# Designs tried in a protein design chat: VHH binders against Bis(5'-adenosyl)-triphosphatase ENPP4 (ENPP4). Part 3

Target 1, 379 residues: Bis(5'-adenosyl)-triphosphatase ENPP4 (ENPP4), of Homo sapiens (Human) (q9y6x5)
Amino acid sequence: LPPKLLLVSFDGFRADYLKNYEFPHLQNFIKEGVLVEHVKNVFITKTFPNHYSIVTGLYEESHGIVANSMYDAVTKKHFSDSNDKDPFWWNEAVPIWVTNQLQENRSSAAAMWPGTDVPIHDTISSYFMNYNSSVSFEERLNNITMWLNNSNPPVTFATLYWEEPDASGHKYGPEDKENMSRVLKKIDDLIGDLVQRLKMLGLWENLNVIITSDHGMTQCSQDRLINLDSCIDHSYYTLIDLSPVAAILPKINRTEVYNKLKNCSPHMNVYLKEDIPNRFYYQHNDRIQPIILVADEGWTIVLNESSQKLGDHGYDNSLPSMHPFLAAHGPAFHKGYKHSTINIVDIYPMMCHILGLKPHPNNGTFGHTKCLLVDQWCI

## First folded at step 35 (VHH; from cc2 with S31K)

Design dd1
Fold by ESMFold2, fold request of step 36:
Structure dd1 (fold): chain B 379 residues (1-379), chain A 119 residues (1-119)
Amino acid sequence: as target 1 above (379 residues)
Amino acid sequence: DVQLVESGGGLVQPGGSLRLSCVASGFTFSKYWMGWVRQAPGKGLEWVSDISRGGRTEYADSVKGRFAISRDNAKNTLYLQMNRLKPEDTAVYYCAKGTKWPEYYFDYAGQGTQVTVSS
């Protein structure tokens, strides 16, 4: 009878979609549980970094997954599809499924959450799926629910990841209300399927479920381009990541590279690593390059004069458009409670509390989530 | 190093057909999903179609049943067969290279090819 938790991410689910679109199934889930209207995520507001921040409670500089494309200056390794499963990249932190897996008489399960198919600290969940984007939500859900219901030792922590609405947000842009309405209706139907499956299997009353996301989405345009080729020759630097936060490894004197870039566009901030704003918590890792370029919301850094980006994310984490939501239901959570905001790193210590796990050192604040939990007094 | 070169655009009457081609270089073509986007005069970019590494296709509702996307990995070439063309299909058509997970957007596009549908 140990406490159980299912953590679900719908990638790229912008917080204000809840107000701007119809979600009958998600609204029923919220009505019988809790809602956090805005989750302040971590910089940069990209998929791998923020999913790892949820499960480690750490800023990106501390957990080492600092972008979706990375270079480690000490080892000369590039984070790529040939080695993105190398534990080297992931081992700078201990995600909650590893801590849970190592407890007596319990296990972890995973349906494609970023990093769960990697043996992090020589540990992998007892039940997991290798990442494959062709696997349907239904198959992911069926595997997760089977593992939650039938495993010995019991699965007490499970993750479930889905690529939408992120994929469609990139394809259409968040301002395409007609197409995004269709996409978001499909996602609401999947949430309905999730709840119905849990009810049919007798899991609904005793399983804690968190539905959240890693980031939002903003509209892009061909009218909002920053052309690096007009400011600096390619021979002066190695490009590690491009947009909307470019990671620049100088090949020549870095002050010279900085000077060529600093006036490139009024819609881009250029930082030497030591000058990156402290509020980003994005400085103290060898994988953060000597110069970063941070585009304004909706602006795209390009190497030519055209861009095909209709929606994007990765921008300053203070932007409301980059913020996801969090909803939760289960015996640990109040019913019918709405909370304004938490930090994404606060989710980890809350989950550790629910599962009776001692959290590793982290950047989250348990006090920020107390009002969501039935066993805590809201001060 | 990524280069996408579109061809096959032109002027065509309503109801006509065109076949667009896109020759790719500077990356391993077979490892990436690919697509077409368009920009009509006075409008923003519109996603038209995409095709996975393995040949699975998706289409915007506005072109479904009229357009067919395909790829030839041996020739590093992406195609768009456009049938029963309408005046509202008038646009610059861009060939676009997709990203890998966890990215889900087009990261490179060609210079585009003009398609004009009028009597």
Scores: ipSAE 0.329, ipTM 0.694, lowest interface PAE 2.9, mean pLDDT 92
Fold by ESMFold2, last read:
Order: sequence, then structure tokens, then C-alpha cells
Structure dd1 (fold): chain B 379 residues (1-379), chain A 119 residues (1-119)
Amino acid sequence: as target 1 above (379 residues)
Amino acid sequence: DVQLVESGGGLVQPGGSLRLSCVASGFTFSKYWMGWVRQAPGKGLEWVSDISRGGRTEYADSVKGRFAISRDNAKNTLYLQMNRLKPEDTAVYYCAKGTKWPEYYFDYAGQGTQVTVSS
């Protein structure tokens, strides 16, 4: 009777959406389980880095997925849509589905969680879907539940990824209440479908389910632009990533590039790699470029005067607008318990505990999540 | 360098039509979803419509049935046919380039073209 866990991410689900919109299905899920109101994620607050931090328990500098766009000067590789499946990028850590699957008589399944269609350390989930944004939530759910119910060796760890509300948060901006209400209503309906499907298959009572997200979303504006071209010529650097954390590879003397940028805008912090604040844990990896530019919340770094950003994320991880939530239900979890905050890296050691796995070295603190779990002393 | 150049804006009476064009360069146009956003005077940006690489379209409720987005991948050109225009459609219209997963937003936009609907 090995314990089972389904990890679900709704991308870009800002923690305060739960308070500001109606979620009858999610609220019922929470009432029967646990809620963590704010999850402090890792810097930079981008999709690939934070999804990998959830499943490794590591800061970005330690797991090596430091942005959605990356460059490695030694190998001259760019992390791009033609090369994002190269295990080279992912092999600096061991995600939980690899550890789980290597145990005797266990397998892992994945419906499009970032990295699950890559053979990390020569291991890919026993059951997985290649990423394809055209595949409906219903089809992803049907595959996951089929694998949970009908696999040998049994699937004990499964992941499920959905692109909303991130995609709509970018398109409308998080402050567009009319459009975001429609989007979030649809997401609540999907959560209802998830629960109903698990009940119909007899999985609900014995499956642990975590519903969480990687980051939030902040409002952008045409009035909040930082024009990089007004401060420095393109020929002086290679741009690895632009906004809201720009990654700058100098083509000339690094100090000269820094000096051209340091007074570019009062709404942007410019860091030499060695000067990046320690609280970011974002320094000790070759994929972090010699200079980074960090925009203030809601500001957009552009190369020219045009930008159409309506909502964005990637900002300082101390910002409440960047924080997701976590809800969970199942035999491992208390019922009707609410917790204020954890760190996103704490999710990994908690999941390892639930599954009976020895965690790899990580940055999470199991003690932060003990109050969520029925088998732990909490005072 | 990504470049998006809008054209086709102008003055039009209520109930009239305009066709916006956007010529794209500096990226492989056929590999990206594309869209239109607008900014009315004194208002924030509003998403209008987008179109996938394969031609699937989505529209804001305020324009559905009146506007039609299309693309010509051979000409690297995005279009917005705007019919039955209302005074509320008065805005600067921006052509926008979509990102790839894991990013699902517009990462580049043009300088915009003014559309003014008034009697």
C-alpha cells in the first residue's frame, strides 16, 4: 500500500486570487484539506525555474535552470525551443520523479510538467506526455488518472500542468477583474472536474493531491518602460534575457558596460554578478550572466519605446504579487487546516516524506511543512 | 531585431470598417502566435485578439463577431479586419508578437496605429 501523490500546477495563480474571486470547488477542496495562503517562491520568479525548484527543493543557482532563456559560455549552448530538451540543461539536479521511479516497484507519470519530457540522468517518467499546448485539461487528466489506476509497476507519483491563469494574466493583466473572473471561474470548474474524476475512479480517498502554482502576476503599463537602447548600444553586449530580469553578457569590458547601465533608470537595479543580493540565492552558477538588471514591480525593460506587456512575472521574490498558494488533500494531510506561508523549496522534502523517499541534498526545511501532515507533531 | 510595423489606421464613422496590417521582421513569423492589443485615450491596454501559428483565433467579448484576425505567413503579415466600428473602439492599436512556452504573453509590439471612430 505505498502512498501516492498527484502534484498539480495551475501556472501563474497569484495567491490573492483566492481571496478576491469566487472558487466554490477549490474552497471545498481546501475545506476538506489544507491551505498555505502564500508560498514564497525563488528568484527569478519565472516558470521553468520555479517548477524545477518545486520538484528538486533547490534554489535556481543549485539546480541550473536559472531562467527561461539561458546561455552556457563553455559549451556555447543556448537554452531555446530547439534545444530545451537537451538533458545538459536539466542534469544539475535530480527531480523527485526520477528518484521515485528508481525505487523498487514504483513508476512516475507526467502530464506536461516542465522537464518531464526530458531524459534527466538517462531517466524519463514511465508514462508521460510530450509538451503540446493544444492538449485539453480533460485529456491531460484522463491520461493521468488512467496511469494512476492501470499501471504496473504502480504509478506512485504523478504531475499535471496547466497553462492558466498565467496565459490570461499576461493577456489581460491581473487587474482586469471582468476577464480574470471568467478565466478563474473556468479554472475552478477544472478543479471540480479533477475532484469528480478522482471520486468516480475510487482514487480520491487514498491519493494525496497538491494543487499549487509557480508564481503570481503583476500589472504592467505603457507608462512604466525602461528603454535600454537609450543607455547602451546593442554592439556592446549580448542579450540573453530581457524582462523583467535582463541577463547581460558584455562584449567589451564588463565595468564599462556596468557604468553605462547603472544610472539608466531609477526603476531598475543593476548588479554585477558578485554584487547580486545574497537573499536571492542567485549567483553561483555559470548560466547566471556577469550583469543582471532587475526591474521594479510592474516595470518593463525594452530595447525601444514600444511594449505591450499587460501582466508579467519574474520580479523580486519578496513581492507578494509574485507568490502562489498551495492547497492539499489526502490521507497525509489534516482537514480544515490553514497555514500562513512556506518557501517553495519546502514542498520537495514534504513530498519526499509523503512518498517515503530519501531527499537529495536541498534547500527546503521539512519543519516548515510539518503542521500540514497528520503524522507529525505540530506545536 | 524584432520589428513590427502597423498601418491602416485612420478616421472612420460609426458603423464603418478599417483593415489594419502589421508587417513583421527579425524573427521566424510562422513559428509564433500573434495578436492585437489596444489603448483607448486615458485607459490601460486591452487585449483584442490573437491567432495561433495554425490559424486558431480568439477574441475579446467586446469585439467578437465584428473583428476578424488573420495572418499571411508567406508575407510575414498580420491583419485585423474591423467592421461595425463603434466610438468605444477608438484607440491606438498595437500589433504584438507572442512568446513560446513557458512564456504565454506578448514580448514585442509595434509603435501602434491610431483608429478614431466618431461622427
Scores: ipSAE 0.237, ipTM 0.637, lowest interface PAE 3.4, mean pLDDT 91
Fold by ESMFold2, fold request of step 36:
Structure dd1 (fold): chain B 379 residues (1-379), chain A 119 residues (1-119)
Amino acid sequence: as target 1 above (379 residues)
Amino acid sequence: DVQLVESGGGLVQPGGSLRLSCVASGFTFSKYWMGWVRQAPGKGLEWVSDISRGGRTEYADSVKGRFAISRDNAKNTLYLQMNRLKPEDTAVYYCAKGTKWPEYYFDYAGQGTQVTVSS
């Protein structure tokens, strides 16, 4: 049978939740497969950018989804709806489901992974769901398993996306142990349902399954605000994105705007585009604005004195609070193996290998994931 | 400019009721989920309730069964009906605008309205 892969994301699943909460179903999944304890994601640590990095193997500057809110100065287009279906935004890269869809005798399926309801390079998965947050996990799972089991040509690559624990992490904050415990128990039950459904349908032993996430979550507070209005008049710039990485388009001389902002707070780094640290790989795209402001962990950039953010992400990708995990099970993967860390861009070439696809040029390193795979020499 | 203007706060006795209103402008109200957060004196922010674009509601355990969130998209107005109020409900209540997917947090809030439950 051709190799098959299901890629699952639980949005905002911070890696250390595994150590701090009980996950009997996920731990059983890990015991029978592999775990990567920390996945170093890409800067900025936001949802659309990181989900697209997983499926393209590219840094944000290279795939063009550089934030959840963007402005393209060449075309004058705004990406402010977060689910804009204009292929213009997505066409700077080729995600794995497009490459897979274009192979002979294969197809792709998608249950709401970011970008899968957009015809990227005039190609969309044969089976997909338009994004709708009201659709239950069970319905998403039912569609995906139906497509994996009953399609011709066969579905060999499928994606499944769920909004939790990100939504609850924002709502409660990650330090709310009582509420997060209830939320994470529900997620573990969904993982149990996933595994049981795959077993009942006869898919479990021959399907490769990756369970991962895009980022973590950090606690916010009214005591940790950075007020831009105290440092600069809003008439001097256009605000493309606010927090925790503000994207600033100057309306006056760029150096003047920079100088007004650079000493605004000791809890915020202000970068001219050319001065953005090289380790971010976040410079070479027209959608990255001339000035960015990067708040310290748990700090919120605001225009006025108040903020209602309880938990947030988007911070420096070196922060452990921003890192998700990866677990995997299936014939391609070892059993009971634990690995400390990979880069999120490494997932793409690994998936291409599993599916027998030639990867497009990318920023991942296949060697980083070889030890997870049974067909590779691990040294 | 996003604007959220709360009203309807005040002093009530335990067991009483109060209805908060929030008039929104500067965005397409019907396209966003909305919510209420509160801050008791000397405490951090606490999520109270939210409502989706389509009217699906969620509540914190501390207020479930006593509070009811609703919205009127034609009036760009969010409501919080608070019944059987307790002294521990004393707080500043903030109307908050949700983001669109893939963001899931409150990106704007109003000035707040004081609710005091005493005696």
Scores: ipSAE 0.278, ipTM 0.675, lowest interface PAE 3.2, mean pLDDT 92

Design dd1
Fold by ESMFold2, last read:
Structure dd1 (fold): chain B 379 residues (1-379), chain A 119 residues (1-119)
Amino acid sequence: as target 1 above (379 residues)
Amino acid sequence: DVQLVESGGGLVQPGGSLRLSCVASGFTFSKYWMGWVRQAPGKGLEWVSDISRGGRTEYADSVKGRFAISRDNAKNTLYLQMNRLKPEDTAVYYCAKGTKWPEYYFDYAGQGTQVTVSS
């Protein structure tokens, strides 16, 4: 039978939660599979960009989903709630579910992974759920397992997305040990339910399962605010995105706007587009604005207001607080193996290998993940 | 402009009830999840409850079973029914507007309404 893969994301699951909280079900999953302790994600460390990087193997500048809020200056299009399903935004890359379901006798299924309800290159996931945050994890899992078990052509690649612990990380902050312990306990129970459901349906033995996340979470505070109104008048720019990476479209001379911002706060780096550090791979796309402001970890950019945020993400991707983990189990993976780190873009070529797919051009390095796989030379 | 106007706070006895209201304007209310946060004297902000566009509710453990969040999309109004109030429920209660997916935090809050639970 063809190899099958289920890719699961728990949004905002910071890598060090594994060391600082108890996960009996996830630890059993890891014990019989593999763990990558830290996944270096892509800048900016936001939800849509990183989920698309996982499934395309591309940096944000290359796949075109450069933030959760975007403006394309050439076409004058805004990425918004009413048009975030416009293929225009997503068509700069080919995600793995498209490649998979175009193969002979294969289909793809999705429970709310970003982009799976969009007809990318005129191709939408063969089975999918439209995004709806009110749908429980159990209902998402039931649909995914039904499709994995009962579809013709067979579903060989499936995705499953869940909003926690990101939502609670924003509400409580990652340093709230008491509340985050309860939240993470519930997530571990969901992982237990996932494994038990796969066992009961006879899928567990032959299904490859990856459990990962898009980013972490850092603690915010009312004591760590950067007030843009104290440095520059609103009339000089259009704000495309605010915090923690502000995207600034000048309304007047760009150099004049830059000069007003460059000394605004010692806790914020101000970059002209051409001066964005090369290590971010965040320059070569029309959707990246002429000026970006990058707040230091735990700092919030505001417009003359207090902040209600207790936790946030989107910061520099070198920060350990922004890094997720990856765990995997199944016939393709070793048992009881721990790996220190990979790049999030490396996940795509690994998944292509597991599924027997030819990867599209990408930024990942298959060699970085070889030690996770039973059929590869580790050394 | 986004506006959130809370009302219904006041002084109540332990074991009493209050109903908070929040009238929203300046955005399409039915398209956003909504919530309540509170700040007790000398403490930081604490998430209390939220409600999805379609009415799915979540509660902090400290209020679960005692508080009920609801919304009336036709009236652009969010409610918090607070029963069996305790002195530790004393706080300023803020109505908060949620962001859209893929963001899951509050981006606007009202001025707050004071709730004081004391004999």
Scores: ipSAE 0.266, ipTM 0.632, lowest interface PAE 3.2, mean pLDDT 92
Fold by OpenDDE, last read:
Structure dd1 (fold): chain B 379 residues (1-379), chain A 119 residues (1-119)
Amino acid sequence: as target 1 above (379 residues)
Amino acid sequence: DVQLVESGGGLVQPGGSLRLSCVASGFTFSKYWMGWVRQAPGKGLEWVSDISRGGRTEYADSVKGRFAISRDNAKNTLYLQMNRLKPEDTAVYYCAKGTKWPEYYFDYAGQGTQVTVSS
């Protein structure tokens, strides 16, 4: 039988939550598997971009999902609010579920993972749920496990997505210990439910399971605001994305817009597209706007309306607060092994290896995950 | 332009009640989750309550059992019924508009309404 892999994402699960809170179920999961303590995600550190990076192994500039809100100047299309299922946005890459499903005697399943309800390269997951935040984890889990256990051709790759603790992180702020402890406990319980369900179905021993996240969370404050209106008139530009990385589409000369913004705040870096630091790998895509503003950690870019965010993400991907974790269990993984860091794009070639898939060209390094795998030499 | 206008704040004795209202405009109210946050003197912002599009409500532990959030989509109005008020509830209360998935934060808030609980 072909190997099976379930990829689970708890959105916005900051890596250091593992150090600061108790996770009995997750710790048991880790004890019987592997842990990567920090996963360096891609810039910008947002949900759609990073989830697509996980399943493509590509930087955002390469897979084309460069933000949660995007604008294409040629087609005049907008990507925002998760309302657009236009394959146009996704077709610059081939996600692993498509690759998997195109193989003989294999199918893919998805429970609300970003992009899975979109036909990408004219292929949609054989089993999927349209995104609906109101659907419980239990229902998502039930569907996924049903498909994993009883499908023809067999589901060999599945994704499961959950919105927490991201939503709560935004709501409460990551420094709210009382609320976040409650939220994270619930997450751990969900992991317990996952494990229990897999055991009940007899999948636990044979299924490879990866539990990860797309980004972390940092505390925001009303004392750390950058008001763009203080620097430039709104009529001079279109805002494509706001905070913490603003995407600016000038309505006037780009240089003029840049000059108005470049010294707007000491807590914000302003880049012309061509001057975006190379380390971000966030330049070579037409969907990246001519000017981007990058707020410092914990700072919020606002317009005349004040933001009430208590937590946010999307900042520099080198910041530990932006980093998620990765845990894994199954026949492909060691037991009781901990690794310090990998890049989020490294997950893709690892998953391809586990599934016996030929990976598409990607930015991941398989060597970074070798120590996690029982069939590889750890150097 | 998005506008949120709070009202209903004031001075009340401990154990008293207030009902806050927030009138929303500039967006399709029914398509967004809404919430209340507050800021006490010398303290940071604190989440109080939110309500989903479908009416699912959540509350901070500090206000559970005492506060009730509700919405009237026909009136584009958000409410916060505050009962058994305590001095520690003294704060500026802000009505806030939520963003859709995957953002899940408050992108707009009103100017706030002052709630003072004092004997």
Scores: ipSAE 0.494, ipTM 0.786, lowest interface PAE 1.3, mean pLDDT 95
Fold by ESMFold2, fold request of step 36:
Structure dd1 (fold): chain B 379 residues (1-379), chain A 119 residues (1-119)
Amino acid sequence: as target 1 above (379 residues)
Amino acid sequence: DVQLVESGGGLVQPGGSLRLSCVASGFTFSKYWMGWVRQAPGKGLEWVSDISRGGRTEYADSVKGRFAISRDNAKNTLYLQMNRLKPEDTAVYYCAKGTKWPEYYFDYAGQGTQVTVSS
């Protein structure tokens, strides 16, 4: 039988939530499988970029989804409300579901993973749900399990996306223990429902399941604002993205714009594109703007004195608060194994191995994940 | 420019009711989820309620059963019906615009309207 894989993301699930809150269902899942305690994600630590890095194994500069708001200088296109489904933005890489369903006798299914409702390289997921935040987790799960059980060619790769705890992390901030406890209990109940549904349908023993996330969350405050309007006039630049990594397209001499911004706040690093630290792997794409501003953890870049933001992500990917976890269960995985850390780009070559797919060129290192897998020498 | 203008605040006695309104402009109102946040004297911001594009509602436990959020997409207006008000509900109430997926936070808020619950 061909190997099958379900990839699940709970958006904004910070790695240390697992040790700071109760997750009886997720802990049972981990006990019967594997845990990676800390996944180092890619810069910037935003939703679209990191979800695409998981499924391509590429840094953001290489797959072209460099932020949730983008401008492509070559075509002069803006990635916005009406244009985020334009394949143009997604076509700089080949995600795993495309590679999978182009194999003979295989198909792919998707319940709202970012990009799966876009015809990337003229190829859309074989079965998919258009993004709609009003669709319950139960309905998403029901469609995924129906496709896994009842499709010809068989669905061998499926994705499932859920917006929590990201939405609540923004709403309350991660330090609100009372509200976050309630939110995270609901998420653990959903994980319990997932496992129970897979068992009831006879899928549990032969389906590989990865539960992971794209990033964490840090606490914000009205006391930690960086007001750009106090440092530079709006007329000197076009704002492509604001916080916590601002993307600045100068309208005048870029050195003049840089000089006005470099001393704006001690809580913000200002980079010319060529000076962006190499460790970010965030330089070699035309969609990365000539100047970026990187706020310190918990600081918010604003255009005025007001902000309603209580939690955020997008910061430096070295910050533990930005890092998710990964748990997995299934015939490909060991039982009861815990691993300290991997890079988020390492997930792609691991998934390709599980599915018997030839990976496209990528930035992942298969060796980092070998110890998770039963068919590998863990040395 | 995104603009949110709240109204309907005031002084009420405990057990009373108020209806807050928020008129929105500068964006396509029907495409975004909306909400209310409040700030009590000397406290941080607190999420109160939100409503999806299609009218699904969520409430903080402290207001559930007493407050009702609604929206009129034809009038670009958000409402908060506040019943059985308590002194603890005293705050500045801000109308807030949600972001588009994949962002899940409020990116704009109005100037606020004062609600004071006191004898």
Scores: ipSAE 0.300, ipTM 0.684, lowest interface PAE 3.1, mean pLDDT 92

